# Designs tried in a protein design chat: VH-VL binders against q9umr5. Part 371

Target 1, 268 residues: q9umr5
Amino acid sequence: SYKPVIVVHGLFDSSYSFRHLLEYINETHPGTVVTVLDLFDGRESLRPLWEQVQGFREAVVPIMAKAPQGVHLICYSQGGLVCRALLSVMDDHNVDSFISLSSPQMGQYGDTDYLKWLFPTSMRSNLYRICYSPWGQEFSICNYWHDPHHDDLYLNASSFLALINGERDHPNATVWRKNFLRVGHLVLIGGPDDGVITPWQSSFFGFYDANETVLEMEEQLVYLRDSFGLKTLLARGAIVRCPMAGISHTAWHSNRTLYETCIEPWLS
Key: E = the ipSAE of ESMFold2; O = the ipSAE of OpenDDE; V2 = 0.75 times the mean of E and O plus 0.25 times the DockQ between their complexes.

## First folded at step 16 (VH-VL)

Design pm40 (framework fv_nofazinlimab; at its last look DockQ between E and O 0.87; V2 from the best seeds 0.85)
Fold by ESMFold2, look of step 16:
Structure pm40 (fold): chain C 268 residues (1-268), chain A 122 residues (1-122), chain B 112 residues (1-112)
Amino acid sequence: as target 1 above (268 residues)
Amino acid sequence: QVQLVQSGAEVKKPGSSVKVSCKASGGTFSDYAISWVRQAPGQGLEYLGYIIPIFGTAKYNEKFKGRVTITADKSTSTAYMELSSLRSEDTAVYYCARGSYDSTGYEPFDYWGQGTMVTVSS
Amino acid sequence: DVVMTQSPLSLPVTLGQPASISCRSSQSLVYSDGNTYLYWFQQRPGQSPRRLIYKVSNRDSGVPDRFSGSGSGTDFTLKISRVEAEDVGVYYCMQGTKWPFTFGQGTKLEIK
């Protein structure tokens, strides 16, 4: 039988968005218990990411407890950051596959048409001023905003991303790395036509340098220093990279070819 | 120069609601924290919450979260604070305030509205 | 919540003499970025509050240099080197380090 699957949604999102993904799992892996967590939906997804992590932690504990053989996580967009933090803070998680579905794992730095309802002007060069303050850090978008032109402010003021990436020293760094390394597989999914995640390579732990040139995962300090276990995971063959072109941000969970190619093989 | 103009004084019955407006002029609106603070007669300042209009949602002091709603209309540069289930203890002057940016970053409470007296009595 | 405690609550001062107002927080106001989000406000009778000092010691534009802020960690002070008649009012400290952001009780400055 198949391991249970837990689904975590993204920014300004809800559990209904995953109805097609649920259909695909049911058709290909009948009998799989799939739980789409209905927490922090809509505007509640703007609450501080650490609050969201705590709420999702409380929801996943009973599911993991009744599945001692393990579970899989499918985590979309902002939800992939929530899930990565869960893997770090839970010393007893039993996650086999962590499937990161177009998530801004190294942060976000860009305006797009999708975000115009949130950022109606070209604000990416100015957003650091409020995001890197106590007022801004009370909102989830600022928790993973990563301005490559103000990296010192990011490193010092980020209450979430700089910590879970091990980019700023903190007392839990060793324990979080140990916990994260208990995952069986890290499956990274994203693509150049996403239109929201900027740079789209953030879904693969790539990000801009100071010239806005994308450095890939293996060129990042967090990888080179193995700050939270990426180098270790890659060396043991636990990282799967599954890029796919032609998929917009809202379509990742409703594309059958994407599911069959990048998701299904990891739902053992 | 930034100016915040609030709606006029209100007299309300216990159990009702009040909605105070705060219109910004002479500057930008969307990427600042617009804060709401109240001051009961003869008492100090109390922070209710704030909104950053570009995010479209507010942060509330948990003391008031069940009764206070803070919103913004970006098209009119107007913020609103609504307080429900009014009690006599809610009698106060309600202020809105906006921050500013300087060389050291974001700083709160640079500009203040004139205040709106809300009186709750039977 | 971070509790902000001011002393004294009432401060009568002779015109032209110095004044000093203390503000203590129940926990450190140093944020992860190394900044201390401690502010001072003045409220003259019948007026809205006005920001005087931001981040402990920085004077706002148009604030006379007779006002100065100092302190660190949990202990902060606002000083007025020579009190003038226009300084009458209530002075508040506020912390902006940990939500919910909180004000002190206020210190009423009066001319003797």
Scores: ipSAE 0.782, ipTM 0.903, lowest interface PAE 1.1, mean pLDDT 91
Fold by OpenDDE, look of step 16:
Structure pm40 (fold): chain C 268 residues (1-268), chain A 122 residues (1-122), chain B 112 residues (1-112)
Amino acid sequence: as target 1 above (268 residues)
Amino acid sequence: QVQLVQSGAEVKKPGSSVKVSCKASGGTFSDYAISWVRQAPGQGLEYLGYIIPIFGTAKYNEKFKGRVTITADKSTSTAYMELSSLRSEDTAVYYCARGSYDSTGYEPFDYWGQGTMVTVSS
Amino acid sequence: DVVMTQSPLSLPVTLGQPASISCRSSQSLVYSDGNTYLYWFQQRPGQSPRRLIYKVSNRDSGVPDRFSGSGSGTDFTLKISRVEAEDVGVYYCMQGTKWPFTFGQGTKLEIK
């Protein structure tokens, strides 16, 4: 039998968005128990990510307990960060494949038309002002806002991303790394035509330097320092990178070709 | 100069709802937190919640168990606080306040509205 | 929730004399960025509150230098070096480090 699949949605999203994905899984892997977690939907997805991690943890624990052979995680957009954090705080998870579906794994800076409706009157270059404050950090978007021009503020004020990345020292860093390394495979999916994740390479742990030049995963300090296990995972062949062009952000979970190429191989 | 002007006094019956407005002028609106604080007669200050208009949603003090709704209209630079299922204990002056930015970052409560008295009585 | 405890709750002061208000938090107010988001507010009779001090010791523009804030961690103090008649009112401390943000009970300053 196939291992259960747990799906975590993204910002302003809900379980309904994954109806096509469910169809694909059912068709190609009949009998698979797929659970799309219906938590923190819509505007509730703006709640602090640690709160979301706790909520999702409560939901996945019983699923994992019933699946001693392991489970697969498909985590979309913001959900990918939630899942990574989840795997970091859980010392007993049994995740075989963690599929990060167009997630801002290295953070977000800037936005295209997709987020303009959210930030129509604010320059993205100025969001650090509110985001890197206690008031801003109560919102999920700010929890992974990564301003490359204000790295010190990010490192110190980020209450989520900087911590799960191990970029800021904290007492749980070693344990979180150990926990995260329990994952069988980390499947990173994203692409240049996403239009939301900025830069799109963030889905592959790439990100801007101070000059807004995109550096690859292997050039990132988190990799070089192996702060949360990326270097270790890569070394043991546990990281899979699946870039795909021609897919917009809202289509990653509903594209058949993408599913067959990047997702399906890891559900067996 | 930034000013916050609130709507007028309200008299409400128990079980009803009240919606107080706070219009901001003299600056930008979307990237500042608008906070709502109330003060019962002769009592201290209580934080209800706040909204950052660009995010389109508010942060609430869970003490109010979902009775408070804070919204913002960016087009009119107006924030709203609605309190439902009113009780006599909700009788208070309700304040809106806005923060500001300085060289060190965001600082809340730099500007205050004049307050809105809400009286709940049968 | 973080509990903010002020003392005293009532503060009668003679004109020209100094005043001191204590504010204690139930837990550290140091945020991840190293800042301490402790604020002091003044509310004169019949008026809206006014911010006096932000981040423990920073005085707002227009606030007389006779007001000063100090402290660290969980223990904070607002001092008025020479109380004036216009200082009559209620003073509140507030923490902005952990949600929900909370106020102290208030200290009523009166002239003897």
Scores: ipSAE 0.914, ipTM 0.965, lowest interface PAE 0.5, mean pLDDT 95
ESMFold2 (binder alone), look of step 16: mean pLDDT 91; pTM 0.932

Design pm5 (framework fv_nofazinlimab; at its last look DockQ between E and O 0.89; V2 from the best seeds 0.87)
Fold by OpenDDE, look of step 16:
Structure pm5 (fold): chain C 268 residues (1-268), chain A 122 residues (1-122), chain B 112 residues (1-112)
Amino acid sequence: as target 1 above (268 residues)
Amino acid sequence: QVQLVQSGAEVKKPGSSVKVSCKASGGTFSDYAISWVRQAPGQGLEYLGYIIPMFGTARYNEKFKGRVTITADKSTSTAYMELSSLRSEDTAVYYCARGSYDSTGYEPFDYWGQGTMVTVSS
Amino acid sequence: DVVMTQSPLSLPVTLGQPASISCRSSQSLVYSDGNTYLYWFQQRPGQSPRRLIYKVSNRDSGVPDRFSGSGSGTDFTLKISRVEAEDVGVYYCMQGTKWPFTFGQGTKLEIK
């Protein structure tokens, strides 16, 4: 039988968004038990990511316990960060494939149409001011806001991304790395036409430098230092990169071609 | 000059709801945290929650078990605090406050409203 | 939740004399950025609270220099070098490091 699939949604999202994905999985892998976690939907997705990690952990633990052979995670957008953190804090997870579906794995910093209704352009450039404060860090958006022009503030004030990245020293860094490395495969999915994840390369652990030049994963300090295991995973062939053009952010979970090319191969 | 002007005093029955407004003027609205704090007669200050209007959602003190709803209308630069299932112990002056930015970052509670007295009595 | 404990709760002071208020937190208020988000507020009778000090020792604009804040970690102090009649009121400490943000009980300063 197929391993269970657990799905984690993104910002301002819900389980309903994955109805097509469920259909695809059911069609191609009949009998697969798919659980779309209906937690922190809508505005609740703005709650602190560590709170979300705890909530999702409570939900996945019993699923994992019933699946000794392992499970697959499909984590979309913000959910990808939640899942990465989840795998970092769980010393006994049994995740075979962690599929990061257009997730801002190296953070978010951009001016996109998707975010314009939430943040005006001028605010995006100055979002660091509120985000890198205790008041701002109580919101998920700020937990992975990565301002390349204020790296010092990011490193010191980010209560989530900087920690799971191991960019800031903390007592759990070694253990979290060990835990995360339990994953069988890390499948990174994203693309240039996403329109939300900024830069889109963040889905592949690429990100801006101080000049807003995008650097690839292998150029990032987190990789070079192997702070949470990226270098190790790559070395053992556990990282899969699946870029795809022509897919908008809200379509990653509902595109059949994307599913067949980037997701389906890892659900066996 | 930044000013916060709150709505007038309220007298409510137990079990009812009250909604207090806080209109901000003299600056931008969306990028500041609007905090709500209450003070029962002769008692100290209690943090209810706060909203950053641009995020569109608030952070709540769980002590209130979901009875508090904080919202913001960016078009009118007005924040609201609604308290439902009112009890006599909810009798208090309710304050809104706004933060500010300095050279070092964000600092809350730089400006305060005049307070709104809410009396809950049968 | 972080418990903020002020002492004393009542502070009678003679005009012109110094005053000192202690605030202790149940855990360290040092944030990840190295700052300590400890605030002091003054509330005069019949008025809204007013922020006096932010991040332990920074005076707000318009706050007389007779007010000073100090401390670190879990122990903080507000001092008034020479108490004036206008200083009568209740003083509160507040931590903004860990949600939910919490106030001390308040210290009522009165003139003897």
Scores: ipSAE 0.929, ipTM 0.968, lowest interface PAE 0.5, mean pLDDT 95
Fold by ESMFold2, look of step 16:
Structure pm5 (fold): chain C 268 residues (1-268), chain A 122 residues (1-122), chain B 112 residues (1-112)
Amino acid sequence: as target 1 above (268 residues)
Amino acid sequence: QVQLVQSGAEVKKPGSSVKVSCKASGGTFSDYAISWVRQAPGQGLEYLGYIIPMFGTARYNEKFKGRVTITADKSTSTAYMELSSLRSEDTAVYYCARGSYDSTGYEPFDYWGQGTMVTVSS
Amino acid sequence: DVVMTQSPLSLPVTLGQPASISCRSSQSLVYSDGNTYLYWFQQRPGQSPRRLIYKVSNRDSGVPDRFSGSGSGTDFTLKISRVEAEDVGVYYCMQGTKWPFTFGQGTKLEIK
């Protein structure tokens, strides 16, 4: 029988968005228990990410307890950051596949067409001013905003991303790395036509340098220092990269070819 | 000059709700924190919550147990605070305030509205 | 919540003499970025509050140089080097380091 699957949604999202993904899983893996967590819907997805991690932890504990053989996580967009933090803070998680579906794992720096109604045109150069303050850090967007032109502010003011990436020293870094490394596989999914995640390579732990040139995962300091286990996972053969062009941000969970190519093989 | 102009005084019965407006003029609106603070007669200041209008959502002080709703209308540069299930202890002057940016980054409470007296009596 | 405790709560002073107001927090106000988000406000009778000092010691524009702020960690002070009649009112400290952001209970400055 198939391991249970837990689905975690993203910014301004809800559990209903995943109805097609659920259909694909039911067709290819009949009998799989799939739980789409119905927490922090819509505007509630802007609450601080640590609050979301706490709430999702409470929801996943009983599911994991009922499945001693393990579970799979499918985590979309902002939800992939919630899931990565979850894997770091839970010393007893039993996640086999962590499937990161177009998630801003190294942060976000760019105007997004999907959320233009929330942001005036060309906001990326100025957002650091409020995001890197205690007032901004109370909102999830600011928890993973990563301005490459103000990296010192990011490193010191980020209450979430700089910590789970091990970019700022903290007392739990070693324990979080150990916990994260218990995952069986890290499946990274994303693509150049996403239109929201900026740079789209953030879904693969790539990100801008100070000149807005994308450095790939293996060129990132967090990888080179193995700050939370990426180098160890890659050496173990546990990282799967599944890029796919032609998919917009809202379509990752409703594209059958993407599911069959990038998700299905990992739902053992 | 930045000015914050609030709606006029209101008298309400217990159990009802009140919605106070705060209109900003003389500056930009959407990328600042707009805070709401109250002061009961003869008492100190109490922070209710704040909104960053460009995010379209607010942070609330849990003391109010979900009774506070803070919103903003970017087209009119107006923030709103609605307090529901009013109690006599909610009688207070309600202030809005906006932050500012300087060379050191973001600073709160640079500009204050004139205050709106809300009286809750049966 | 971070508790902000002011002393004294009532401060009668003679015109032209110095005044000092203490503010203590229940935990350090140093944020991860190295800044200390401690603010001072003045509320004159019948008026809205006015920001005097931001981030411990930075005087706001238009605030007379007789006002100064100091302190670190959990212990902060607002000083008025020479009290003038216009300084009558209530003074509040506020922390902006940890949500929910909180005010001290206020210090009423009066001319004796």
Scores: ipSAE 0.810, ipTM 0.914, lowest interface PAE 0.9, mean pLDDT 91
ESMFold2 (binder alone), look of step 16: mean pLDDT 91; pTM 0.933

Design pm6 (framework fv_nofazinlimab; at its last look DockQ between E and O 0.75; V2 from the best seeds 0.84)
Fold by OpenDDE, look of step 16:
Structure pm6 (fold): chain C 268 residues (1-268), chain A 122 residues (1-122), chain B 112 residues (1-112)
Amino acid sequence: as target 1 above (268 residues)
Amino acid sequence: QVQLVQSGAEVKKPGSSVKVSCKASGGTFSDYAISWVRQAPGQGLEYLGYIIPLFGTARYNEKFKGRVTITADKSTSTAYMELSSLRSEDTAVYYCARGSYDSTGYEPFDYWGQGTMVTVSS
Amino acid sequence: DVVMTQSPLSLPVTLGQPASISCRSSQSLVYSDGNTYLYWFQQRPGQSPRRLIYKVSNRDSGVPDRFSGSGSGTDFTLKISRVEAEDVGVYYCMQGTKWPFTFGQGTKLEIK
């Protein structure tokens, strides 16, 4: 039988968004038990990511317990960060494939059309002011806001991304790395036409430098230092990069071609 | 000059709801946290929650068990605090407050409203 | 929740004399950025609270220099070098490091 699939949604999202994905999985892998976690939907997705991690952990633990052979995670957008953190804090997870579906794995610094109502251009440059404060860090968006022009503030004030990245020293860094490395495969999915994840390369652990030049994963300090295991995963062939053009952010979970090319191969 | 002007005093029955408004003027609205704090007669200050209008959602003190709803209307630069299932112990002056930015970052509670007295009595 | 404990709760002071208020937190108020988000507020009778000090020791504009804040970690102090009649009111400390943000009980300063 197929391993269970657990799906985690993104910002301002809900389980309903994955109806097509469920259909695809059911069609191609009949009998697969798919659980779309209906937690922190809509505005509740703005709650602190660590709170979300705890909630999702409570939900996935019993699923994992019933699946000794392992499970697959499909985590979309903000959900990808939640899942990465989840795998970092769980010393006993049994995740075979962690599929990061257009997630800002290296953070967000953008004001795309999708988020313009939330982050106008003028605000983007100043969002660090509120985000890198205790008041701002109580919101998920700020937890992975990565201002390349204020790296010092990011490193010191980010209560989530900087920690799971191991960019800031903390007592759990070694253990979190060990836990995360339990994953069988890390499948990174994203693309240039996403329109939300900014830069889109963030889905592949690429990100801006101080000049807003995008650097690839292998150029990032987190990789070079192997702070949470990216270098190790790559070395053992556990990282899969699946870029795809022509897919908007809200279509990653509902595109058949994307599913067949980037998701389906890892659900066996 | 930034000013916060709150709505007038309210007298409510137990079990009812009250909605207090806080209109901000003299600056931008969306990128500041609007905090709500209450003070029962002769008692100290209690943090209810706050909203960053830009994000469109609030952070709540769980002590209130979901009875508090904080919203913001960016078009009118007005924040609202609604308290439902009112009890006599909810009798208090309710304050809104706004933060500010300095050279070092965000600092809350730089400006305060005049307060709104809410009396809950049968 | 972080518990903020002020002492004393009542502070009678003679005009011109110094005053000192203690605020202790149940855990460290040092945030990840190295700042300590401890605030002091003054509330005069019949008025809204007013922020006096932010981040332990920074005076707000318009706050007389007779007010000073100090401390670190879990122990903080507000001092008034020479109490004036206008200083009568209740003083509160507040932590903004960990949600939910919490106030001390308040210290009522009165003139003897």
Scores: ipSAE 0.927, ipTM 0.967, lowest interface PAE 0.5, mean pLDDT 95
Fold by ESMFold2, look of step 16:
Structure pm6 (fold): chain C 268 residues (1-268), chain A 122 residues (1-122), chain B 112 residues (1-112)
Amino acid sequence: as target 1 above (268 residues)
Amino acid sequence: QVQLVQSGAEVKKPGSSVKVSCKASGGTFSDYAISWVRQAPGQGLEYLGYIIPLFGTARYNEKFKGRVTITADKSTSTAYMELSSLRSEDTAVYYCARGSYDSTGYEPFDYWGQGTMVTVSS
Amino acid sequence: DVVMTQSPLSLPVTLGQPASISCRSSQSLVYSDGNTYLYWFQQRPGQSPRRLIYKVSNRDSGVPDRFSGSGSGTDFTLKISRVEAEDVGVYYCMQGTKWPFTFGQGTKLEIK
């Protein structure tokens, strides 16, 4: 029998969005218990990410308790950041595969497709001014906004991403790293045609330097210092990178080829 | 120069709702926090919540979350505050306010509307 | 919630004399970025509030230099070096470090 699967949705999302993914799992792994968590739907997905982490933690505890052999996580978009934080703060998680489905793991620096038609000028160069303030940090988008031209503001004002990446000193860093490293596999999924995650390589722990040149995961300081365990995971063969072109942001969970190639092999 | 103009005074019965508007002019709107604050007669200031119109959602003081709805219409540069299930304790002047940016970053409450008196009376 | 306590609540002052208003928070207002999000507002009779001071000690443009702010951590002060007739009104402190952001109860300044 197959391990249970827990699905965590992204920004402006709901459990209905995953109906095709559920169909694929049922067809290829019949009998798998799949739970799509129905929390922080729609506009509630803009609540502070730590509030979302706490709510999702409460929901996953009983599921994990009933599955001593382990569970899998499939976490989409913003949901991949929620899941990574869950893996850090839960001393007792039993996650085998953490499947990060087009998630902004190193942050976001770009106007989203959702807002491009509403604003005549680019907002990305100005958003740091409100995001790196207490008023902005009360919204999830600002919790992972990462302006490469104001890295000092990011490092000091981010209430979420700079902490879970170990980019700012905090007393829990060692424990969070230990907890995260208990995951069996980290499966990174994303691609150049996503259209929302910017840079799209953020889904693979890549990100811009100050010149907006993308540095890959292995060139990132958080990797080199092994701040939360990426170097350790890669060395043990636990990181799977599965890029796929031609998929827009809203289509990752409804593409059969993507599922068969990048997701299915990890749903033991 | 930035100006916030609010809708006119309202007299309401207990149990009804009121919706106050706040129209911004003389600057950009969407990437600021538009805050709502009230002041009962002879009393101090109380923070209800705020919206960043760019994000299309508001943050509410939990004291009022179930009864207050804050929205914004970017096309008209107008924010709205709706208070439902009105009771006599809700009699107050309701203010909107907007922040500004300076060399130190984002600063709240730089511009204030003129206030809207809402009287709840049987 | 962070409680903001002002003293005095009523402040009669002789014209031309100094005035001092205290504001104390129930917890530190220092944010992770090193800033202290403490603000002062003036509300003249019959008017909307007006921001005077932002981030403890920074005067807004057009605010007379007789107004000054100081303090750190949990203890803050607004001073008026020489009170003028136009200074009559209610003064509020506000914290912007932890949501929900909160105001002090106000200090009514009057010329005696």
Scores: ipSAE 0.817, ipTM 0.915, lowest interface PAE 0.9, mean pLDDT 91
ESMFold2 (binder alone), look of step 16: mean pLDDT 91; pTM 0.936

